# Designs tried in a protein design chat: VH-VL binders against q9umr5. Part 383

Target 1, 268 residues: q9umr5
Amino acid sequence: SYKPVIVVHGLFDSSYSFRHLLEYINETHPGTVVTVLDLFDGRESLRPLWEQVQGFREAVVPIMAKAPQGVHLICYSQGGLVCRALLSVMDDHNVDSFISLSSPQMGQYGDTDYLKWLFPTSMRSNLYRICYSPWGQEFSICNYWHDPHHDDLYLNASSFLALINGERDHPNATVWRKNFLRVGHLVLIGGPDDGVITPWQSSFFGFYDANETVLEMEEQLVYLRDSFGLKTLLARGAIVRCPMAGISHTAWHSNRTLYETCIEPWLS
Short names: E, the ipSAE of ESMFold2; O, the ipSAE of OpenDDE; V2, 0.75 times the mean of E and O plus 0.25 times the DockQ between their complexes.

## First folded at step 18 (VH-VL)

Design xf4 (framework fv_acimtamig; at its last look DockQ between E and O 0.82; V2 from the best seeds 0.79)
Fold by ESMFold2, look of step 18:
Structure xf4 (fold): chain C 268 residues (1-268), chain A 123 residues (1-123), chain B 106 residues (1-106)
Amino acid sequence: as target 1 above (268 residues)
Amino acid sequence: QVQLVQSGAEVKKPGESLKVSCKASGYTFTSYYMHWVRQAPGQGLEWMGIINPSGDDTDYAQKFQGRVTMTRDTSTSTVYMELSSLRSEDTAVYYCARLGIPFSDYPWGFDYWGQGTLVTVSS
Amino acid sequence: SYVLTQPSSVSVAPGQTATISCGGHNIGDKDVHWYQQRPGQSPVLVIYEDSNRPSGIPERFSGSNSGNTATLTISGTQAMDEADYYCQVWDSRDYVFGGGTKLTVL
């Protein structure tokens, strides 16, 4: 029998957004219990990510309790950050596969229609003035905004990303690392044609240096210091990287080839 | 300025197919989902379906499944709606309408509409 | 399927407040959008997400939604507001429109 699958959506999404993914799972793995969490939908997806983590935690507890042999997470875009935080804060999670579907795991520095729509008078070069303020940190997108040209402000102001990455010390860092490392597999999915996640390598824990040169996961300080367990997971053979070209941001959960190649093998 | 320009009025016979085009300008075509809505003479609005213009993902209202096909051409920023096996009841004005939020199919309302295409089905 | 019910017509005097209702089972749990359609023209979004106005829509347009009724309110009604008005929701997999309300300003 297949483990239950829990789906966590992204910014401005709802459970409807995942209808094709649900069809693929039902066709290939009949009988799988799939739950797309209907929390923080649409406009509510802008609430602070720690608030979302708490709400999603409460929703997943009964699902995990009913499945003592484990569950899988499929977490899309912003939802992948929610899920990574869940793995850190839950000392009793039983997640086997954490499937991170084009998620900005090292943050976002994108100058797209998304930015224009949310912040019409801002550009990526000046959004740090909003996001790295106490007021800005009350909005989810600012919780993972990562301006490579203002690293000192990011490290001091980030209420979410810098903490879950272990880039800023906090009293729970050791426990969060221990909890995260209980995951069976970390499956990283993304690609160069996403068009929203910037740099797209953020989905693989890559990110810009101060010159906007992309450094890969293994070149990141959080990996080298093993701040939350990435180096340990890689050494254990638990990290799967599944890049795919030709997929735009809104198509990751509606592409059958992507599902069959990158997702299905991990839904044991 | 956002603009949706549709193809001209058509007269069709029962059993034929119609294909209406909707050319978008004034915004990034692939960032916004597109819908089709029709309006029979003297009647209200009826949703037909949605297309993701950055891919080939579609979803159709149950009433039209099997008869409707929506496609897009990103090089011309154009969405197409084809309705087959036409009946006199398919006489309507057909509208394309843009969903009012980028990178999402969340129901944010239809913020821009095409001018409409009158299709008359008569023998 | 989900049904939205609107009155067929509403008449108001110029300068008065027009109220157009949209009834649906637990519609207060849904986001309601409102469209204005003048004769021979395309619909225009006037309210989205229950109560938000798109850019360019006068402040005299407002909306509310609770329980089983959503309401479009036009204060200081003008002759140019004479049109058909449609409410609309998303219900699981379907966009549902009300039957429309003809607003007459006399």
Scores: ipSAE 0.665, ipTM 0.865, lowest interface PAE 1.7, mean pLDDT 93
Fold by OpenDDE, look of step 18:
Structure xf4 (fold): chain C 268 residues (1-268), chain A 123 residues (1-123), chain B 106 residues (1-106)
Amino acid sequence: as target 1 above (268 residues)
Amino acid sequence: QVQLVQSGAEVKKPGESLKVSCKASGYTFTSYYMHWVRQAPGQGLEWMGIINPSGDDTDYAQKFQGRVTMTRDTSTSTVYMELSSLRSEDTAVYYCARLGIPFSDYPWGFDYWGQGTLVTVSS
Amino acid sequence: SYVLTQPSSVSVAPGQTATISCGGHNIGDKDVHWYQQRPGQSPVLVIYEDSNRPSGIPERFSGSNSGNTATLTISGTQAMDEADYYCQVWDSRDYVFGGGTKLTVL
């Protein structure tokens, strides 16, 4: 039998977004128990990510308990960060494949329509004034806002991304790293035509330097310091990178080719 | 300002097809889902279907499955709705309507509507 | 299929408060949106997610939703508020509209 699949949605999403993914999984892996977690849907997805992590943890624990052979996680967009944090705080998770589906794993720094909608009078260059304030950090999108021009503010004020990345010292860093390393495979999916994740390489733990030059995962301090286990995972062949062009942000969960190429191989 | 401008009124015969266009402006066309809703004369609103920002994914109301096709043209910022095998009961004003939040197919409200296109089906 | 029930008509004198109900099974667990449609015009979103007003909608419009009934309230009703009002929810991949309520300002 196939391992159960748990799906976590992104910002402003719900289970409805994954109707095609469910269809594909059912067709290619019949009998798979797929659970799309309808938590923090819609506007509730703006709640602090640590709150979301706790909620999703409560939901996945019983699923994992019923699946001693392990489970697969498919986590889309913002959900990918939720899942990474989830795997960091859970010392007893049994996740075989963690599929990060177009997630801003290294953060977000872009003028997207999300930003325009949420902060109509702000640009990415000025958002640090909001996002790195105490009240700003009460919004999920600010929890992974990563301003390369205000690194000090990011490191000191980011209450989520900086912590799960181990970029800011905290007493749980070692344990979180250990927990995250329990994952069998980390499957990173994203692409240049996403249009939302900025830079798109963030889905592969690439990100801007101070000059907004995109550096790859292996050039990131979090990798070099192995602060949360990326270097270790790569060394043992546990990281899979699956870039795909021609896919917009809202199509990652519905594109059949993407599914067959980047998702399906890791559901066995 | 956001605007949805639809094509003009049409008169059709039973068995024919209609195709209504909806040209969007004033926002990023490729960021929002679009819906079609119709309204028969003197009747209420009836949802027909949804199309995603890229145009490669649709979901239709069961009532119209097999007869309705929604498409998008990014180059012209236009959404189309085609309904085939027309019946007299298909006489209605057809509206395009934008779903309210970018990059989301969560059931938000329809925050902007086209002016409507009257299609009359009569023998 | 999910059904929303609205009164066919509601009448109110100018300056008075109009209340339009939308009944549905456990509708309180759903997000209810309200649309105003003046004669010969397109629908306009006046309330989203039970109680929120879009930009440009007067403060006299308010909404609530609990149990089996959502309610649109128009305080200080004006002649321009005369219109058809529709509630709307999402259910099982379907967008469901109420039958509409004709609000007459006497």
Scores: ipSAE 0.886, ipTM 0.941, lowest interface PAE 0.6, mean pLDDT 96
ESMFold2 (binder alone), look of step 18: mean pLDDT 91; pTM 0.934

Design xf5 (framework fv_acimtamig; at its last look DockQ between E and O 0.86; V2 from the best seeds 0.00; counts 0 for: pae E 2.5 > 2)
Fold by OpenDDE, look of step 18:
Structure xf5 (fold): chain C 268 residues (1-268), chain A 123 residues (1-123), chain B 106 residues (1-106)
Amino acid sequence: as target 1 above (268 residues)
Amino acid sequence: QVQLVQSGAEVKKPGESLKVSCKASGYTFTNYYMHWVRQAPGQGLEWMGIINPSGGDTDYAQKFQGRVTMTRDTSTSTVYMELSSLRSEDTAVYYCARVGIPFSDYDWGFDYWGQGTLVTVSS
Amino acid sequence: SYVLTQPSSVSVAPGQTATISCGGHNIGDKDVHWYQQRPGQSPVLVIYEDSNRPSGIPERFSGSNSGNTATLTISGTQAMDEADYYCQVWDSRDYVFGGGTKLTVL
């Protein structure tokens, strides 16, 4: 039998967004138990990510307990950060494949209609004033806001991304790294035509330097320092990078070709 | 400002097909889901289906499964709804309506509506 | 199928408060949206997610939702508020509308 699949949605989403993914999994892996976690839907997805991590943890624990052979995680957009944090805080998870589906794993720094809606009078260049305040950190989007021009504020004020990345020292860094390294495979999916994740390379742990030049994963301090295990995972062949062009942000979970190429191989 | 402008009224016979267009402007067309809702004369609103920003993903009300097709053209910022095998009870005003939040098919409400397209089906 | 129940009609005198109910099983657990439709016009979103007003909607419009009933309240009702009002929710991949309520301003 196939290992159970747990799906975590993104910002402003719900389980409804994954109806085609369910169809594809059922077709190619019949009998697979797929659970799309219908938590923090819609506006609730703006709640602090640590709160979401706790909620999703409560939901996945019983699923994992019933699947001693392991489970697969498919985590979309913001959900990918939630899942990475889950795997960091859970010392007993049994995740075989962690599929990060177009997630801002290294953070977000871009003007999108999300920002226009949430902060209509702010641009990405001045959003740091909001996001790196105690008030701003109460919103999920600010929890992974990564301003390359205000690195000091990011490192000191980010209550989520900087911590799970091990960029700011904290007493759980070693344990979180150990926990995260329990994953069998880290599958990173994203692409240049996403239109939301900015830069799109963030889905592959690439990100802007101070000059807004995109650096790859291997050039990032978190990799070089192996602060949460990326270097170790890569060394053991546990990181899979699956870039795909021609896919917009809202199509990652419904594109058949993407599924067959980047997702399906890791559900066996 | 956001505008949804639909095609003009049509008269059809039973068995024929209708195709209504909805041209969007005043916002990023490729970032929002679109719905179609119809209203028979003197009746309430009835949801027909939803189409995602790229046009590659649709979901139709069960009542219209097999008869309705929704498409969109990014180059012209236009969404289309085709309904086949028309019946007299398909006489209605058809509306396109935008989802209120970008990149989401969650139920945020329909924040902008087209002016409606009257389609009359009669022998 | 999920069903939303609205009164067919409500009447109110100018300046008075109009209340329109929308009944549904555990509707309080859902996000309820309200639409105004004046005669010969397209629907207009007046309340989203139970109690939020879109930009441009007068403050006299308010909404609440609990238990089995959502409520649209129009304080200081004006002649221009005469219209049909529809509640709407999402349920099991279906977007469900109430039957509509005709509000008459006497």
Scores: ipSAE 0.790, ipTM 0.904, lowest interface PAE 0.8, mean pLDDT 96
Fold by ESMFold2, look of step 18:
Structure xf5 (fold): chain C 268 residues (1-268), chain A 123 residues (1-123), chain B 106 residues (1-106)
Amino acid sequence: as target 1 above (268 residues)
Amino acid sequence: QVQLVQSGAEVKKPGESLKVSCKASGYTFTNYYMHWVRQAPGQGLEWMGIINPSGGDTDYAQKFQGRVTMTRDTSTSTVYMELSSLRSEDTAVYYCARVGIPFSDYDWGFDYWGQGTLVTVSS
Amino acid sequence: SYVLTQPSSVSVAPGQTATISCGGHNIGDKDVHWYQQRPGQSPVLVIYEDSNRPSGIPERFSGSNSGNTATLTISGTQAMDEADYYCQVWDSRDYVFGGGTKLTVL
């Protein structure tokens, strides 16, 4: 009776990371078929995001075909960008709820332990020299790096984020917008205590201006121009914002109150 | 730079509980998952469980379900492992060990280990 | 439950190549990690994800993994390499260690 749920993991994750979320779904909605996609696990999550999108697309097709009434997506961190791209490139998706769980939807501009682990001599102020190169764009974290102080380089070099945001002219932009708009609901989840997503408002399509002041979704050019459908979705009442304080980046999928408040209502 | 410093050796009687501490330094404590592994005298290594110091969520090896509890105190950067209803077979050196990559419970290997805590259970 | 098997001991002459096996059903489909434990000391990670060396581990340590066997190889073995060696994998919800191999250099 419940629609199937597809879970897409984040950077350096695997299906094991979602064990508590699976328990919550089983306890509250028994009989729900939940598939946590175990592609691009661990180190493989650094592969270019378009490569990951293609692989995940192939995995979700049979699941969606067996569920003509629709499916739900729960997509965590980097996985939320994969899922948004899936919604754009699949002209036959049947996603009802797209649940974006602390995902850097407008990009990332922050010093993190991931950054220090991957690029030990780099800081956010100079990572653009790596990320906005052809070599850098071969790594997933650079596919959504968004330096507000080098916007021309971002717009020119981004092979992923600038395209799915409709920030750069693209032959498929019109069809991608049409496909994305077939989603039933977009559920945005995140919070100020995440500690990794920077700014944390990126999970709600907010981002820095040139002064590093956060502009909310409705102040973003991509919203105002409705470049990929955010304004249209909001006008339909299809965007749900569910911020929650006190949750760190690795705890979003293991907090029962967060699940009951922000996720469960959308798993029809 | 990275250090995991454990509490000192203990002697226990059967039926008692043990509680070992592991204090982390040299890195951001809440960003790395922590594991507990034990080693009986003359024996190999045995995994006991994992804790996410951010939020405190845990997963335990089936053998220890119901007897083990792992907790943390973020203000002191310390993880605790408590094992109840001790038996002579629980005599071992208990280690805390860190996963090798931030923000991940994926199996990247354990890159730093505590010095170990010998717990002897005898009556 | 998943089982890893290692020989109890391996002996090697100084300067020769030591190989330590770790057997498991379809272990080639898993990431294998190797730890060195000297007497009275904590384990030290020497190989992770089958064949990668952490910083500070000598290049004479290498690893491979295919089929039902993973192998730790120490070329040019030195007296300081005398230790116990453990392989480790993840299986389902469990971290599994091999029984350990005592490497003797004589």
Scores: ipSAE 0.545, ipTM 0.830, lowest interface PAE 2.5, mean pLDDT 93
ESMFold2 (binder alone), look of step 18: mean pLDDT 92; pTM 0.937

Design xf6 (framework fv_acimtamig; at its last look DockQ between E and O 0.85; V2 from the best seeds 0.79)
Fold by OpenDDE, look of step 18:
Structure xf6 (fold): chain C 268 residues (1-268), chain A 123 residues (1-123), chain B 106 residues (1-106)
Amino acid sequence: as target 1 above (268 residues)
Amino acid sequence: QVQLVQSGAEVKKPGESLKVSCKASGYTFTSYYMHWVRQAPGQGLEWMGIINPGGDDTDYAQKFQGRVTMTRDTSTSTVYMELSSLRSEDTAVYYCARLGIPFSDYDWGFDYWGQGTLVTVSS
Amino acid sequence: SYVLTQPSSVSVAPGQTATISCGGHNIGDKDVHWYQQRPGQSPVLVIYEDSNRPSGIPERFSGSNSGNTATLTISGTQAMDEADYYCQVWDSRTFVFGGGTKLTVL
């Protein structure tokens, strides 16, 4: 039998977004129990990510308990950060494959229509004034806003991303790293034509430097310091990078080729 | 300002196909899901289907499965809806409607509508 | 299939409050949207997510949703409010409309 699959949605999503993914999994891995967690749907996805992590934790614990052989996580967009945090705080998770599906794993810094909708009078260049305020950090999108030009504000004010990355010291850093390292495989999926994740390399733990030059994962301090286990995972062959061009942000969970190439191999 | 401008009225015979266009402007075309909704004369609104921003993902109401095809042309910011094997019951005003939040197929409501396209199917 | 039930018609005198109901099983757990359609015109979103007004919609329009009934309320009803009103939800991969209510301003 196949291990159960747990799906976590992204910003402004619901289970409806994964209808094709469910179909693909059922077709290629018949009998797989797939649970799409309908938590924090729609506007509720704007709630603080730590709140979301707690909610999703409560939902996945029973599923994991019933699957002693392990489970797979498929986490889309913002959901990928939720899942990473989830795996960091859970000392007893049994996740075999963590599939990060076009997630801003190293944060977001871009003028997207999400921003235009949420903050119509703000640009990415000045969003730090909002996102790094106590008020701003009450919104999920600000929890992983990563302004490369205001690194001090990011490191000090980010209540989520900076912590799960181990970029800011905190008493749980060592334990979170240990917990996250329990994952069997970290599957990173994304691509240059995403159009939302900015930079798109964030899905692979790449990100802007102070000059907005994109550096890859191996050049990031979080990797170099192995602050949450990326270096360790890579060394053990546990990181899979699956870039794909020609996929827009809303198609990562619907594209058959993407599924077959980047997702299906890790559902065994 | 957001505008959805649809193609003109059509008269069809049973068995033929219709294809209605909806040209969008005033917003980022590739960021929003589009829907088609029709309304028979003197009747209510009926949802037909949804197409994602990239045009590579669709979902149709069961009633229209096998007969309806929705497509998008990014270069012209136009969405199309084709309905085949037309019947007299397909006589209706067809609307394109934008779903309210970018990159989301969550039901935020249809915040903008085209002016409608009357299609009459008669022998 | 999920069904939304609206009264076929509602009448109100100018300046009075009009109330249009939308019934559905556990509709209170869903996001309900309301559309106004004046004769010969396209639908216009007047309430989204139970109680929110889009920009440009008068404050006299309000919405609520609980239990098995969503309600559109139009206070201080004006002649221009005469129209068909539709409630709408999402259910099981389907966007569902109510049958519509014709509001007549006497």
Scores: ipSAE 0.873, ipTM 0.937, lowest interface PAE 0.7, mean pLDDT 96
Fold by ESMFold2, look of step 18:
Structure xf6 (fold): chain C 268 residues (1-268), chain A 123 residues (1-123), chain B 106 residues (1-106)
Amino acid sequence: as target 1 above (268 residues)
Amino acid sequence: QVQLVQSGAEVKKPGESLKVSCKASGYTFTSYYMHWVRQAPGQGLEWMGIINPGGDDTDYAQKFQGRVTMTRDTSTSTVYMELSSLRSEDTAVYYCARLGIPFSDYDWGFDYWGQGTLVTVSS
Amino acid sequence: SYVLTQPSSVSVAPGQTATISCGGHNIGDKDVHWYQQRPGQSPVLVIYEDSNRPSGIPERFSGSNSGNTATLTISGTQAMDEADYYCQVWDSRTFVFGGGTKLTVL
């Protein structure tokens, strides 16, 4: 009756992080087959995002094959970028709802405790020197680092985000857009009190301009050019925005009100 | 200069409840998960549970389920552990301990510990 | 109900190498952490994720983990290393400690 749900975790996480979300789904949608992909756990979540996409692709293929009526994705934080790339590279995905749970979809530009922990001598203004190098691109956090003050470096060096956004030429860009547009709904979840995603509007495809003014999704060049399908999806009524205040980054998957309001309605 | 400062020693009677506080300083309180671990006299270490100070979600060791409650107050950077229906075998030193990675419940080891709170349960 | 097994005691002469074992089924597939507890003191993390030293831990502390055994090694053992040592892992939904090993430096 209910479509299977596939869950993809974020940076430094494991399947354990989603124990409360699993309980909510079981209570409201009994009989739903839920798979929390237990790949790239903990330290392995720092591996390049294309390597993670490759591994997750291999894991989702048999699940999708067993569910010809479709599946849903719930993808948290960094995992939302993995899932968006999956939707682009898989010619044969059958995803109905893609639920992006506080994910840095337009990138990250923030001084967080993650940054202090990983790069104790760096701050957001100078991390581009590390991240926009071949060595830096071997780390997942650098794959979506988006410094609005070094746009030429970002466009040249980003091995992941600039490609899946269609901001840099790639021979598969047209096919990736076609594949992404096969999704039934794109459900965007996030909020101002997240405390990690910076700007928090990145979860809604908003981001800083060169003056650090946040431009919303519909003001972004990638939207205006429809480079990977956002304008087309919005015109179809397929984009759902579900912002919620008062939720910190680690609480998105353990807040029942958030689940009932933003997630449950899309788990058909 | 990460520091975890716990409340002072307590003497309790069987059937009562204890509540130990753990005040954090020197780091962003809401970024790191906090655990409670106890040590009975002459015994080893025993894990009791975990709390997310960034949210308020908890997970407790099965042995303590139904008797333990962990809470936090972000305005004072303090975690509390309450253990009810005390027995003499609950006599122990109770420690708070921080998980060594921000924004994650993944096991990176407990990198900082409180000084311990001795709780003696006797009548 | 994952079990970690440690010897109850280990004795070494000053300057020699001490090894403390931590046995567990397929422990090589787990991240092993080690704590030092001096008498009357709180535990102190000395090794995390099998072999990494936190800041301030001397280089003479090292660790390894393979198969069914994790090992804490202290080279050039000093009198101040005399303490109880605990290994710890996560298994399923629990954090599990070994029973502890008393290191005596003669």
Scores: ipSAE 0.675, ipTM 0.875, lowest interface PAE 1.7, mean pLDDT 93
ESMFold2 (binder alone), look of step 18: mean pLDDT 92; pTM 0.942

